Miniprotein binders against q8h113. Designs and how they scored, part 23

Target 1, 357 residues: q8h113
Amino acid sequence: MVIYHRKVVFTYVRAKRFYHFLNIEMVTDFKSLLPVIDISPLLAKCDDFDMAEDAGVVEVVGKLDRACRDVGFFYVIGHGISDDLINKVKEMTHQFFELPYEEKLKIKITPTAGYRGYQRIGVNFTSGKQDMHEAIDCYREFKQGKHGDIGKVLEGPNQWPGNPQEYKDLMEKYIKLCTDLSRNILRGISLALGGSPYEFEGKMLRDPFWVMRIIGYPGVNQENVIGCGAHTDYGLLTLINQDDDKTALQVKNVDGDWIPAIPIPGSFICNIGDMLTILSNGVYQSTLHKVINNSPKYRVCVAFFYETNFEAEVEPLDIFKEKHPRKETSQVAKRVVYGQHLINKVLTTFANLVENS
Short names: E, the ipSAE of ESMFold2; O, the ipSAE of OpenDDE; V2, 0.75 times the mean of E and O plus 0.25 times the DockQ between their complexes.

## First folded at step 12 (miniprotein)

Design X4 (at its last look DockQ between E and O 0.06; V2 from the best seeds 0.00; counts 0 for: pae E 15.6 > 1.5, pTM E .487 < .8, unsure alone 65.556 < 70, SAP 84.152 > 70, placed apart)
Fold by ESMFold2, look of step 12:
Structure X4 (fold): chain B 357 residues (1-357), chain A 113 residues (1-113)
Amino acid sequence: as target 1 above (357 residues)
Amino acid sequence: SEKVTVEIESDDPFLLAWAVLYILKLAERYGGSPEEAYKLAREIFKLAKELGLKVEVKIDGVEVTVKDGKVTVTVKGLSPEVAEKIAEMVKRLAEMLGLKVKIEIDGKEYPLS
């Protein structure tokens, strides 16, 4: 082998690895970086009668508006959830996924378990392509009969691992904190859209459903392994708590460029979903994103999805139609029934899981 | 007002460029000079990849110097609260990317451990 040829391969591999790790579009265009928003002024005033007039709140609201109009993804800091709790969630999730396969199967997804529980590596698909991850699917628990026949398939408790022993208690505390945080961020988003703080706490939005996916991405020695294919989130708002070792999440900006979402320790990555696009009368657009894994290390991502009420028929809110009138509302004007869509997705996912078992 | 200075060292020129872009984006969000920051970031990336020249660029509130295999970025005109937030975020970024950094607020070293 000639040194010239080896050097060419070495140079290409270094450039290629750097390009894929950082995404070349990010390196060539500074505007592709995701916003970082300190929401502590918003949280300090979010229950105050006159929060809309607070100078700190006004500043945060402006940053939320710009982020949601531009890329629909941002980091959240100053959120009041301790670094210890955020890290412990990931640590215990690592411990669970490190268990032997047979131990993880003790909480596998079944219809009897309300379609809650563990999914093994390689049984999830996005756009017909296999996703290289394993996961635990969790949904808000609700009383039997609350959502009629449609909701019956999701009745019952989440399946929490018994190992690590404290997992259930930790995750239930975490879910409560994420629910409260999401509600408060949505108060800021409501102000950003020109409404009152409480436009997302109305009749069909006041009892929000939630979904949580606890995701493990195996370490890889190949490049560009699809951890999760390109998609938008369906609900209102997503909070992402991920390992901080390597960047795998990529977000498509308004120019069509894929930009990396490099983890910032102690932050959440936050993005808007399809239901928020509808409710905002199209002012804010949900964002296409994917997970491409190039790391030899096992990586954990805990995604919390804040949704509408289960029974919500989602359409643009009147206040936002008034504040942001659109001549072309056909794509946004369609009424969507959240719970029916969720159940269809759950059943379709399970059917695919059975086929690939 | 306070000044944050970040010295970044890496054997990966594009990782250096990305780290500088991230710091400049933080400066934009917290009161820096966003339009000149974008121009500066492109020049740093170009030089990190192509030219091999020493670079010292000073624009309103932002200075970038490349010396002795290190990139130094200084952001001026910060409130004490913003300076601390930027320093902490850069610390977290550097640890995440495996970058060797030195961070200063008004010449005083910001703790990394």
Scores: ipSAE 0.000, ipTM 0.182, lowest interface PAE 15.6, mean pLDDT 76
Fold by OpenDDE base, look of step 12:
Structure X4 (fold): chain B 357 residues (1-357), chain A 113 residues (1-113)
Amino acid sequence: as target 1 above (357 residues)
Amino acid sequence: SEKVTVEIESDDPFLLAWAVLYILKLAERYGGSPEEAYKLAREIFKLAKELGLKVEVKIDGVEVTVKDGKVTVTVKGLSPEVAEKIAEMVKRLAEMLGLKVKIEIDGKEYPLS
């Protein structure tokens, strides 16, 4: 058990405008802390046209701006999703991964299933190294032909576990809530970048795609086993729901050090992706992170990736180019088609599966 | 405004967490923070104990520090009557649970015997 010599400061402050916010500061001897952001003031105003003028919103926006500039990772509290639901998602996920291998294979990932379903341990590779995890890969469902030939590869329903029986309905509810939460966080980020709350919702997020990885990390008796190799997330935002009793996620700080992302019960870990880096004109950089399996106990993590429109041609938004001008020589100026990148990643992962089967 | 300081020592993380929760609930009765803050504080204290973390919680005049299996709860802004009432209730709790406690009101030791 890694004993972290960290001071966690938990401050609950009564805000002037009826919002109670809880500020959790993890003080490490190291300069790099993942900030804790209570977003409840933002959520309370998310449907108000004048939300940008609310003092509680302004405070949250300032915290989001600092977090996205300094580390690209933060804890989210006050998010409005019930602890019971968050915990039930993890509990049901444990129950699935505890099933016999033959039962897990009933939802095996296949090309005919649109690359949706269960991946066994050792199938996922990051930067040419095998990851020690198993997963269920889920994607937003869409009508056949909606995304043309590019989307055809992902066509099909999600393969939900039949055991536990309630798993599908639970996860569909969870996905909806994560989608709404992600949208509202992005309104705060849009304000933080000096735009309106709706800058992303125009061209890039009218029909947001999502990916969900339900990940199981086997228990290990060795140190430094790579559960997931070092990477940046590709999309806009990631919401991480993890087991509360195991620290495995590592985030690379600006100094190049790996900072452990200690779980906070009832929180999400939120991070920014490469598409947000592009859209922000490189103001917010996606942060390199990895998972190290360091517990003899099985660990689960549900990662919800909130994405652009599937067909989005991602480039810096004009408003953010104006607010945050860069020299043209920046690599950030590359137009990227989200759906094409996702398909290329899926196909590469599947090729590795076939070669190692 | 009087300050109550409660120092709690126990090897049982459940008893420590429960004692903190009880003191927070007492503070709430006398003008403290909403239940949501206490719920989150519970989970943080549990995690902090399991991970060997030092935790400091400040909730509307209540400060809680967890360090090396020791919990220190400080409640500020109390009337003398409320301070004594909290001290007495914590004393009774300690007796009931077999907790080692030290109680101070404005830096004066509250008698446990």
Scores: ipSAE 0.020, ipTM 0.294, lowest interface PAE 7.1, mean pLDDT 81
ESMFold2 (binder alone), look of step 12: mean pLDDT 66; pTM 0.603

Design Y1 (at its last look DockQ between E and O 0.01; V2 from the best seeds 0.00; counts 0 for: pae O 14.8 > 1.5, placed apart)
Fold by ESMFold2, look of step 12:
Order: structure tokens, then C-alpha cells, then sequence
Structure Y1 (fold): chain B 357 residues (1-357), chain A 85 residues (1-85)
């Protein structure tokens, strides 16, 4: 029995030393570049009972953990969404934004359109600074009355471009794929935090809301034009589909330096948001990022924001409070109601749009 | 079709792995095949099946990445050295 106990101790010590060695080889400070994560092993196993035991999943989970702890931004490849669709989404968006202004105004944001639709260049502000972009704001559609008086403001269908004619159908297909992808990435993130795969699919999260901003940045002759001021994302996870040959997104690294998010063909850039920070009990922190335009060419960025349920009251999950206790958990323990925040932001954004039109 | 050969030198395994993966994704975008060889302290990446226009585009994109990272690279298109200046 003593022999068995000594063997168990040796095995434990060897395993701990082996994991320490692996951790050292995977540790980097991400000073110049963001990590790239091939999530195909995760996706292949995401519905299996024993996905947490798969060696490929374990490797992906380790990469997700390090990326989320250190910088909160990463590329995803091996995601299963075809390059044709990813590129078609951007091509259709380029075509729409090149239309005459009066054509784009046919889908302008109005209260009667549920605050969905087109914003002209220069009417959006981030942290008090004017953003030099135009955009289409889209939100998950829901049945009248589903979210009570709070949600009534945002009721109604999205206003999709009619030119190109296929825009709506392809974007709805794209949104479904992005929703599924985000859920599966969050299963990996849940494992990375030490939970089951499904900690982000519980009561407040299993009917996720989403936001999509379809953004156009005009070409510029000056350097360092602010396309979108510095901010963090509010939700859980963001998938960014941007033009491949134009670098404008900058991310604040752990040293406080701004680094470029160089586009990688066929990838999404993926980042965590404020509500994931809350749910993880502060283990993963959302990351400041901005868009600085230096290109004479027009640039498109389609951002998909995966959120909580509309009426979610967001607080740290018990499992992550247990696994990751904090010295002062009260600063991340405050309960947040997602839908109230979203509506307040929507109304504030529209008021600024009207004031500056 | 043409091929692009990139020789990358770096003591930082993260930068090396990132650059190689970047080239692989560029190649994948255009349906090209990639071959990677390790040599003492260097990696050679060969991309085959490219149009002349795409080969030059890939070479230029790799050059820009190397400039940003301070990586030492040698780039050839069909055996002819691609200018780094």
C-alpha cells in the first residue's frame, strides 16, 4: 500500500512537471501579434459526452485559456464557415455602401424601424469622439411582446439592403452560422475556465440575443483617422469578418501598447466582452480596441456580437466563483440586466444621431 | 502556375509559427499547396499552384509582415529572388 501511494505521488509530480513544461512552451506575451487558434478539433467533438477528454480539444482549450487571460483577442481558423460565404458577405456590403446616398437612405434608422438600419458617415460617437464610418445596425428579430415594454422599442424586422437582391438571405444564413460557431467557441472557453462545456448555455444564456454592425470605413489620405474610437465590447463574444488586405483594427495588449490585428485570410478575429468578464468572475477581461484608418481604399468590417438572453440578469457563475475565487469579488459580482443596458444604448445612440444629423 | 518560396529566420518560436500559419492561410485562400521544411534555425515554406499576380501579392504580404516583426526572410518566385527593399 505504501508502494502504491509512492507511485501515485511520483505520477502526480511527473504530471505536474509535464504540464508546467507544456505551459512554458505555450506561454507568450502577445506583444506584437494576436494568437491564432485552429478550433477544428473542438468543433469535431463539441456534441460528444466526453469532449473534455479528447487530446485535440484539450490543446485548443489550453490555447483559448492563454489567449483569454493575456490579450482577450485571437483569430479562429478551422471554423467550418466557407471562404465563399465569408467573402460574399463583404462583397455584398461593399456593393451596398458604394450606392448613391439616397439609395442607402431607403433603409435608414428610424424609431418605427425598431432602431435598425443605416447610419451615415460621421454621426456615431465612441467615448465622445466622432467615428468616421457608416454602418447598418441589425439585431436579432423577435416576436411582438416577447420582451415586454423594455423590448418594445427594438421590435420589428431588420432593414436589409435590397441591392444586392440576395443580401437578406445570405446574411441570415451567415448569422445562423456565426451563432452556432460562437456557441461552440464558448464551449471551449467554458472548459478553459474549468467548467463543463455548457456553462454558457444555462438559464440566462440558452436563447442568446445578437447584434450585428455592418461597417464601412471610407478611404482616407491622412494618417490615423479614427474609424472607431477605443472601446470594449459589451456582450460575450465577438466575431469580426474584415477585409483581408487592409489592417486598421488595433488591440491593446497586456503591456498597454496598441498592436495591429493583421487580417488573416479565411479567419475570424474573435474577442471576449464585458459580460464574459462578469460571468467568468473576472478571470477573463474584455479588451480595449479601436479602428485607425490609414488606407486610401474603402474598408468593410462585419461584426457579429454574441450576447446573453435579452432579459438576462448577469452575475458571476457559481462554478467560476468556486474555481477562481477573487480577493474582492464584489467588484465583478454586481448584477447587470442586459436588455435594459442595450435599450439605453440604442436610445442614446439614436439621440446622438438625430442631434448630429 | 508559379511557386513562392519563403525562408524565415527567427529565434522566437511564436513569431515563426505565426508567420508560417499566415502563409498557409494565404495559400489556402487561393487553393494552393504548401510544403514546410525545417532547417537548423530556419523554416522554408513553399507555396505552389499560384497565378503570377497572386504569387507577387503573397510575396508582398510576407515582405510587409517581416518588416513589421523585424524578421529576416528570403523570398523567391520560381527561383528568382523577390526584392525586399
Amino acid sequence: as target 1 above (357 residues)
Amino acid sequence: SEKVEVEIESDDPFLLEWAVLYIKKLAERYGAEVKVKKKDGKVEVTVKGLSPEVAEKIAEMVKRLAEYLGLKVKIEIDGKEYPLS
Scores: ipSAE 0.556, ipTM 0.840, lowest interface PAE 1.7, mean pLDDT 84
Fold by OpenDDE base, look of step 12:
Structure Y1 (fold): chain B 357 residues (1-357), chain A 85 residues (1-85)
Amino acid sequence: as target 1 above (357 residues)
Amino acid sequence: SEKVEVEIESDDPFLLEWAVLYIKKLAERYGAEVKVKKKDGKVEVTVKGLSPEVAEKIAEMVKRLAEYLGLKVKIEIDGKEYPLS
């Protein structure tokens, strides 16, 4: 334990000292690596009305703009969430997935549980291929009837593991911190798009929904096992907390190459989703990614998806249409109802679960 | 055909792995052969079958990567040291 802390602190202190010397221009030539962004200057000003004029914010905004244009994935450091909390989330997630199958099934996903809870290995399919992962699906809790007949399908509490006992309280704290972090990253992205910090916080993010997938990838003795098939994320932002000792996430860059997203201890991987593509008038394209299980050891990943309002009718924001006009009625100009899409995805996944039971 | 030899030093095995993967990807883009030798805190990467222009380009990109990752690097093109300053 102590040796890992010194390495993580040394890597983080080296990363901090290191990122201070990163001339912004060199990142663009490295199409083969995901950029790393220290967002601490953005967070230090996130509540200041004049944050857009701060030199540290301007630098972070420039890094966010490039990352979102060039790859749609970046590492986040300086995010203010403690390494102890980040690591405890992964540790407790390992402890849950190590439980007997019968114990994991106590929180099994069901329609009556609002499609919340545990999914066994082999029930997720991406593009008609079976995914080699198990998961706990969590969604923002809401009052009965809040989201009408559409939201009724997801009504219910999250099914938290009873073992480890502290899991619920830990994850609720983690969700709050990820929500706050996601909001502040989106303020930076709003500035990067040439808007105010608050362009998303209006119609689309007054009551942001969230999804969390707590994912376990079994150890494999074979090469090229698909842990999660190639996809784009649907929402606005994803925050990925992964095991530090295994490279599994693959990101497709603009040149069509797969880049391995090697873990940086104490970092999040952040990526943009399809809704941010729409809202940005297609300036920032969501990036195709996949997970390849390539370790004989079990791997965990906690993906927090920061979403629009549940009922949001997602279309390009007027300010971003003005700043970034498009000539063609691309698919990006199509109005999409977030909640309806989420429900369709949930129901399809559950149908596949039933068919493969 | 030119050869690029890169010695990379780091106490961070992940940074070493990134540098190796980056050099491999550069080499693949140009159809070059890559050999990797790992030692404790060091990696030696050899890229072969390069044109002079591509060898210099790879050396420059590795220099910039090392500057970007805080890696101690030594770069040689056909046994001649590539300047890091």
Scores: ipSAE 0.000, ipTM 0.234, lowest interface PAE 11.6, mean pLDDT 84
ESMFold2 (binder alone), look of step 12: mean pLDDT 82; pTM 0.786
ESMFold2, look of step 13: ipSAE 0.528; ipTM 0.839
ESMFold2 (binder alone), look of step 13: mean pLDDT 82; pTM 0.786
OpenDDE base, look of step 13: ipSAE 0.000; ipTM 0.172

Design Y2 (at its last look DockQ between E and O 0.03; V2 from the best seeds 0.00; counts 0 for: pae O 14.3 > 1.5, placed apart)
Fold by ESMFold2, look of step 12:
Structure Y2 (fold): chain B 357 residues (1-357), chain A 85 residues (1-85)
Amino acid sequence: as target 1 above (357 residues)
Amino acid sequence: SEKVTVEIESKDPFLLEWAVLYIKKLAERYGAEVEVTVKDGKVTVTVKGLSPEVAERIAEMVKRIAEFLGLKVKIEIDGKEYPLS
């Protein structure tokens, strides 16, 4: 005799069994929608030396390969980060952005704050067009002097909101989880490229830098307001945690069409960046994306950027040059110094911010 | 408790898979039981154990996604048709 008291049960069907249930051959076409990848088999084996032989890992790796070749964007489910934490991150970010403007300015971005902190609505530009968002910029903290003169401008602590009071502790926990998740996804991507799981954990990559942009998009009563202009991400991998509301993120597919990145509850949207394009010898190419706002509702997006080591000189990895020799017509950036580029972007962004303030 | 039934008609198996997964993730957020069945060549997703408020929210979210994707759907809450547009 069993008596239930508010107990509910989730029952999921895996994609392969879903198609067998329908008696339909599986066909994947990324022209109109981004793929959804359950990475739980990858995570279950990601610390095992022999993970590459696991059948579940092989299946996930195949899906990662197809997604990264075709569009460079995918949803991640089965990632092990709780829905409670994912939602609380957005909830507390909403609470901060709802504060009076003067309260938000208490953590404003300045050179003396290491270019960390709050940016008001309308001071960011992408490709010469104004972005209608506000943001908090956060970067990995590092010991004074660690990155020489280049890194000096970013030295110092992040400026976390004091209201809500638990914001800092929540976000530091979240960042640790996103860092671990990104590393494990990159193990799958390394396998997809034909390498060992650890090709993205070598000398230039094992002490990854990170960037976090905590973004608020004000509600609008016009159509097609630019929340963030078209761009590619610079680093290795981005994890996007956004409101489940109306769709605003658009991604340029291989055919050149803009397709929607419709929010899926409890998922991350994950995309590859320019550094991964270089490291993969051009096999996986970073993808143009933009944010177009048509909603009167305020929305939040928390973007975590997993990068190379700060001082990395980034060039195609030898193993991927061997496995994926470039065609003469392929365009891949040569050697790039990550920290130098990051600092140049930080200084340019701040100069534009001052000019437009 | 209420249930939401979504009957989906599409010849595109990728679009079907995506839509079913979307509904399953919505249900997961609310701790609801999900059943997927095939009847007369159509896929039906049933979400059970919902409060009236959550049932209506799920139905509305599915309606908006179906409109966006151009999916032909029939949505019911406890057997009563949920209006589309």
Scores: ipSAE 0.409, ipTM 0.787, lowest interface PAE 3.1, mean pLDDT 84
Fold by OpenDDE base, look of step 12:
Structure Y2 (fold): chain B 357 residues (1-357), chain A 85 residues (1-85)
Amino acid sequence: as target 1 above (357 residues)
Amino acid sequence: SEKVTVEIESKDPFLLEWAVLYIKKLAERYGAEVEVTVKDGKVTVTVKGLSPEVAERIAEMVKRIAEFLGLKVKIEIDGKEYPLS
């Protein structure tokens, strides 16, 4: 009985989306859809040494290659994370953002907290414009002194909400699953670039950092309110878990058009970051995206950023330079220290917080 | 005039019905005739009376919707397989 209800709800939600999709596509040229990739064949072989030879893996790899070349954004299905967990993350996130402001401030972001915790509405700026969202910023926890003087700025525990009480344990479980999923997607991307499954793991992902941004977008009665300004993601991969009932994320395609990233229940949106652009020798370009608040209802989004090692000196991988040669004069050849860039971003955001407090 | 033939394979009858409805709406937009046949759990939708340009456009649109829905499709333009990327 329960399986039938999930199929019917999924079918009804797909139906509503199909009608919404048909209505959007009747208006917009079909160039405007993010690909949907079932990665289950890749996950089924992720621990097999010969995974590259599996026909199901080869099919997924081909889809990943196309998605990363053409859009830099795709839906992920067949990812193995339970819908119940994905939905519980969003539900508990709504419950937190519904709390009184004084309760949210118990986990306020501070320098002494390693820039971890709650940011109020209007503190985040993207390209000098104020973003209409609130957030909880989380980072991988590490031992004091592990990342030297650079990492010192981010030292400290994550500030998890105490209400709901189960929030910490839920999110720690979710982080682990997102980490495992991100690693396996990157194995597929490594194959798509014509390497072994392990090209990233060998140099850049021995001790992968992660960032999690738990984002709340207030309801608006106005059109075109910027929830998050146009940007590229900095890291390797982003896994987006968003509310299923609101379309707010916009992705800029290769033609320069803004594509609405219509939610798919039980899917992640996955996108590539600037570090993957560098590592791929510029084969896969990070895609400009923004969030427009267009609903009177509150919207949540949990963005998990899977990153390099904190100290990683990010440059094009030799294997991808060989497979995909480019002129040395490309901006993609710039070596970037991940941790230093992250710190600079955090400090810039905090400077804006102080100026607008 | 060209024809687009779409063979749809799905265990989900609602996904099949929606894919058929989608192709019908595409055909309506271009004033094309649609034939739907069901055989051995496969649905074949044939859109007829298309210009070459419209046939390619319909084929591409069907490909993308099939990818979006996770539908197994085979697309042909005048009996030539349209490459599913």
Scores: ipSAE 0.000, ipTM 0.197, lowest interface PAE 14.3, mean pLDDT 84
ESMFold2 (binder alone), look of step 12: mean pLDDT 81; pTM 0.779

## First folded at step 13 (miniprotein)

Design Z1 (at its last look DockQ between E and O 0.19; V2 from the best seeds 0.00; counts 0 for: pae E 18.3 > 1.5, placed apart)
Fold by ESMFold2, look of step 13:
Structure Z1 (fold): chain B 357 residues (1-357), chain A 85 residues (1-85)
Amino acid sequence: as target 1 above (357 residues)
Amino acid sequence: SEKVEVEIESDDPELLEWAVLYIKKLAERYGAEVKVKKKDGKVEVTVKGLSPEVAEKIAEMVKRLAEYLGLKVKIEIDGKEYPLS
């Protein structure tokens, strides 16, 4: 483990030199270091009883640990999801958002649709600032009554576009793959924190919830249009599949600077959320990020949010409190009930949407 | 159209990853195709579809990257070695 730490620190220093070099010798879209992690060794062993001892897994785990301790954002390659599928998801999403407004309204978000569906440009606000995007909100479907009265408002099927045809089938296939990928990345993260691969799965993730936001950013002819205001993600892990020809995502680094996340084709941008901060006893911190649009081209982003069980009561795990005690990180358990928080956010978001319609 | 071929060797794997990422993004900036191949602890990056002027720019930027980061590189433009000093 110490070998990984030394190599990561050494590379970080040289990467800072490289970043400075880029700023004074050449103008590029690449303005900062975010780690790139090939997780294929992790995936090859993720179901093996001895995965923790595999040298390839150990190397990936070290990279995950460094990335999560630092910026909390990284690229994932070697993830096993085909380029064709990743691109088709974006292509069909482009096709839907290009439809006339009246066609998109056929799946508009309503309470009777379980707060699932289409939102028009300009009705979302983040931290008091208007988000210049349109979106489709999707949530994991569940049996009627499974989550009691709290979950009832979110019951029902997602409203998938009927045009393009096969959109639903494509997205359900994609969601299954993203769910499996997220589970395997979380096994690596559990190892990075010094636990078994299954620390999260044993208590918090037997039946994980998920959220998907399918987002379209209209092209702009002015600089610095807010596509999505600064925020942290609430859940555990986010997988971002976005168009790769313009940089719009910005991430706040440990020094407090906003740095661009330059797209890498075929990768996912991956980041940790607030629930993982709690579970890790503050070792890993969720990261402020925003979308600033300065491109004349329409741009899509399909964000998959991997969450805890709906009823999970989230608090620091004992093993991580013991392995990672910190004075600046609270030792007092922060107990959060995920499902109640989710429903409160859904209802608040919809109320704001109606008020701004 | 010309191509730039770069062989990169480093005892720092993350620094090697940075160098490859830089070359990929530089290639994308000029609309070029890129192929990356790992051979016996080395990484070979091929950038294709370049004008002669852009190929020389890319080779020079890779040379500067290697000098700054202490990387061992071999650079060729259409099979001809690009001078490193």
Scores: ipSAE 0.000, ipTM 0.164, lowest interface PAE 18.3, mean pLDDT 81
Fold by OpenDDE base, look of step 13:
Structure Z1 (fold): chain B 357 residues (1-357), chain A 85 residues (1-85)
Amino acid sequence: as target 1 above (357 residues)
Amino acid sequence: SEKVEVEIESDDPELLEWAVLYIKKLAERYGAEVKVKKKDGKVEVTVKGLSPEVAEKIAEMVKRLAEYLGLKVKIEIDGKEYPLS
């Protein structure tokens, strides 16, 4: 009996997904949908020296340029990460959040753990408002002292769930694949900005930091519950792997309207961050987005943030200043130290945890 | 006018029905004629009256659909096999 219900639910979810894919492909003319970009032609040439001259790459680059100019959000398909892995990440994440609270607390986030691990519902704040989600916060691991006194706050191993047992190894594999994918997408974005494929692999970008938020959104019986407050992402590029049966992510379009980022199964939702806005000399603006909990069912989202080097002093790249000159009055010309900003954000978010410990 | 011939195999009859519905909607968008033959665990879909550009576009969209749904597919444009890899 139980096996039959899982198959029917799986098929119904696939069917809804398929109907949604149909609607997205049919609605390409509606300003209300995020563009879908097949990046497979870009990935096929990402290691070729002459990749910029390939007709398939040029087409993908043109789609990336439009998406980054017009909306700062897009779906990525043809990304080469297996659907089985993408789905296993979500499945294992559901299994963790279904555990008893006492079991989740075995990996509790603490200052002594370098602000890595599980945060309960109501610990996260966005713009001074409490978010209705729980999460596991992960960061790239580094050797003690690698990033000096700034990095000390985040020093330590990631606190992976011990249940499911395979969770750590699965997520480490997933992180590697997301890192490689993000680098290759940024080669396309670099070309779209009129640079070489490698502008985002220079001195401040060659040892990219990453953040991963494994997020669980509880089911709600109320309308318009804020799962995550309105914000822009800080880094270069975000890869969102979400549950496919619930629309919760909202993106603010150029007209100021909130449009739903409906899940496309097998796709990533991709968005650009504030550091890419700076590096591009403000050509590509990060887009304001939020999560609304609007389902009685639990929802998971795994957000991978591809970042600059931890110590990066982020300013507009010279090549993009030349290609896209701006008047000196642009707020985008401000030098920002990535690691310092991240630490300030972490300390501000968890200020209440330090006072109660 | 070109034709696209699609053979889809699955042990899931619902996935086959959805794949057929997709190809039908694609064909409708381009004003193409669709023929469907159903067998146990197999569906053959023929789309006719396509330009070369539209035939290739439909073939690629069906390939992506089959990958996405985990369906075994064969695609032919005017009797030539469309590459799946």
Scores: ipSAE 0.019, ipTM 0.309, lowest interface PAE 6.0, mean pLDDT 84
ESMFold2 (binder alone), look of step 13: mean pLDDT 82; pTM 0.785

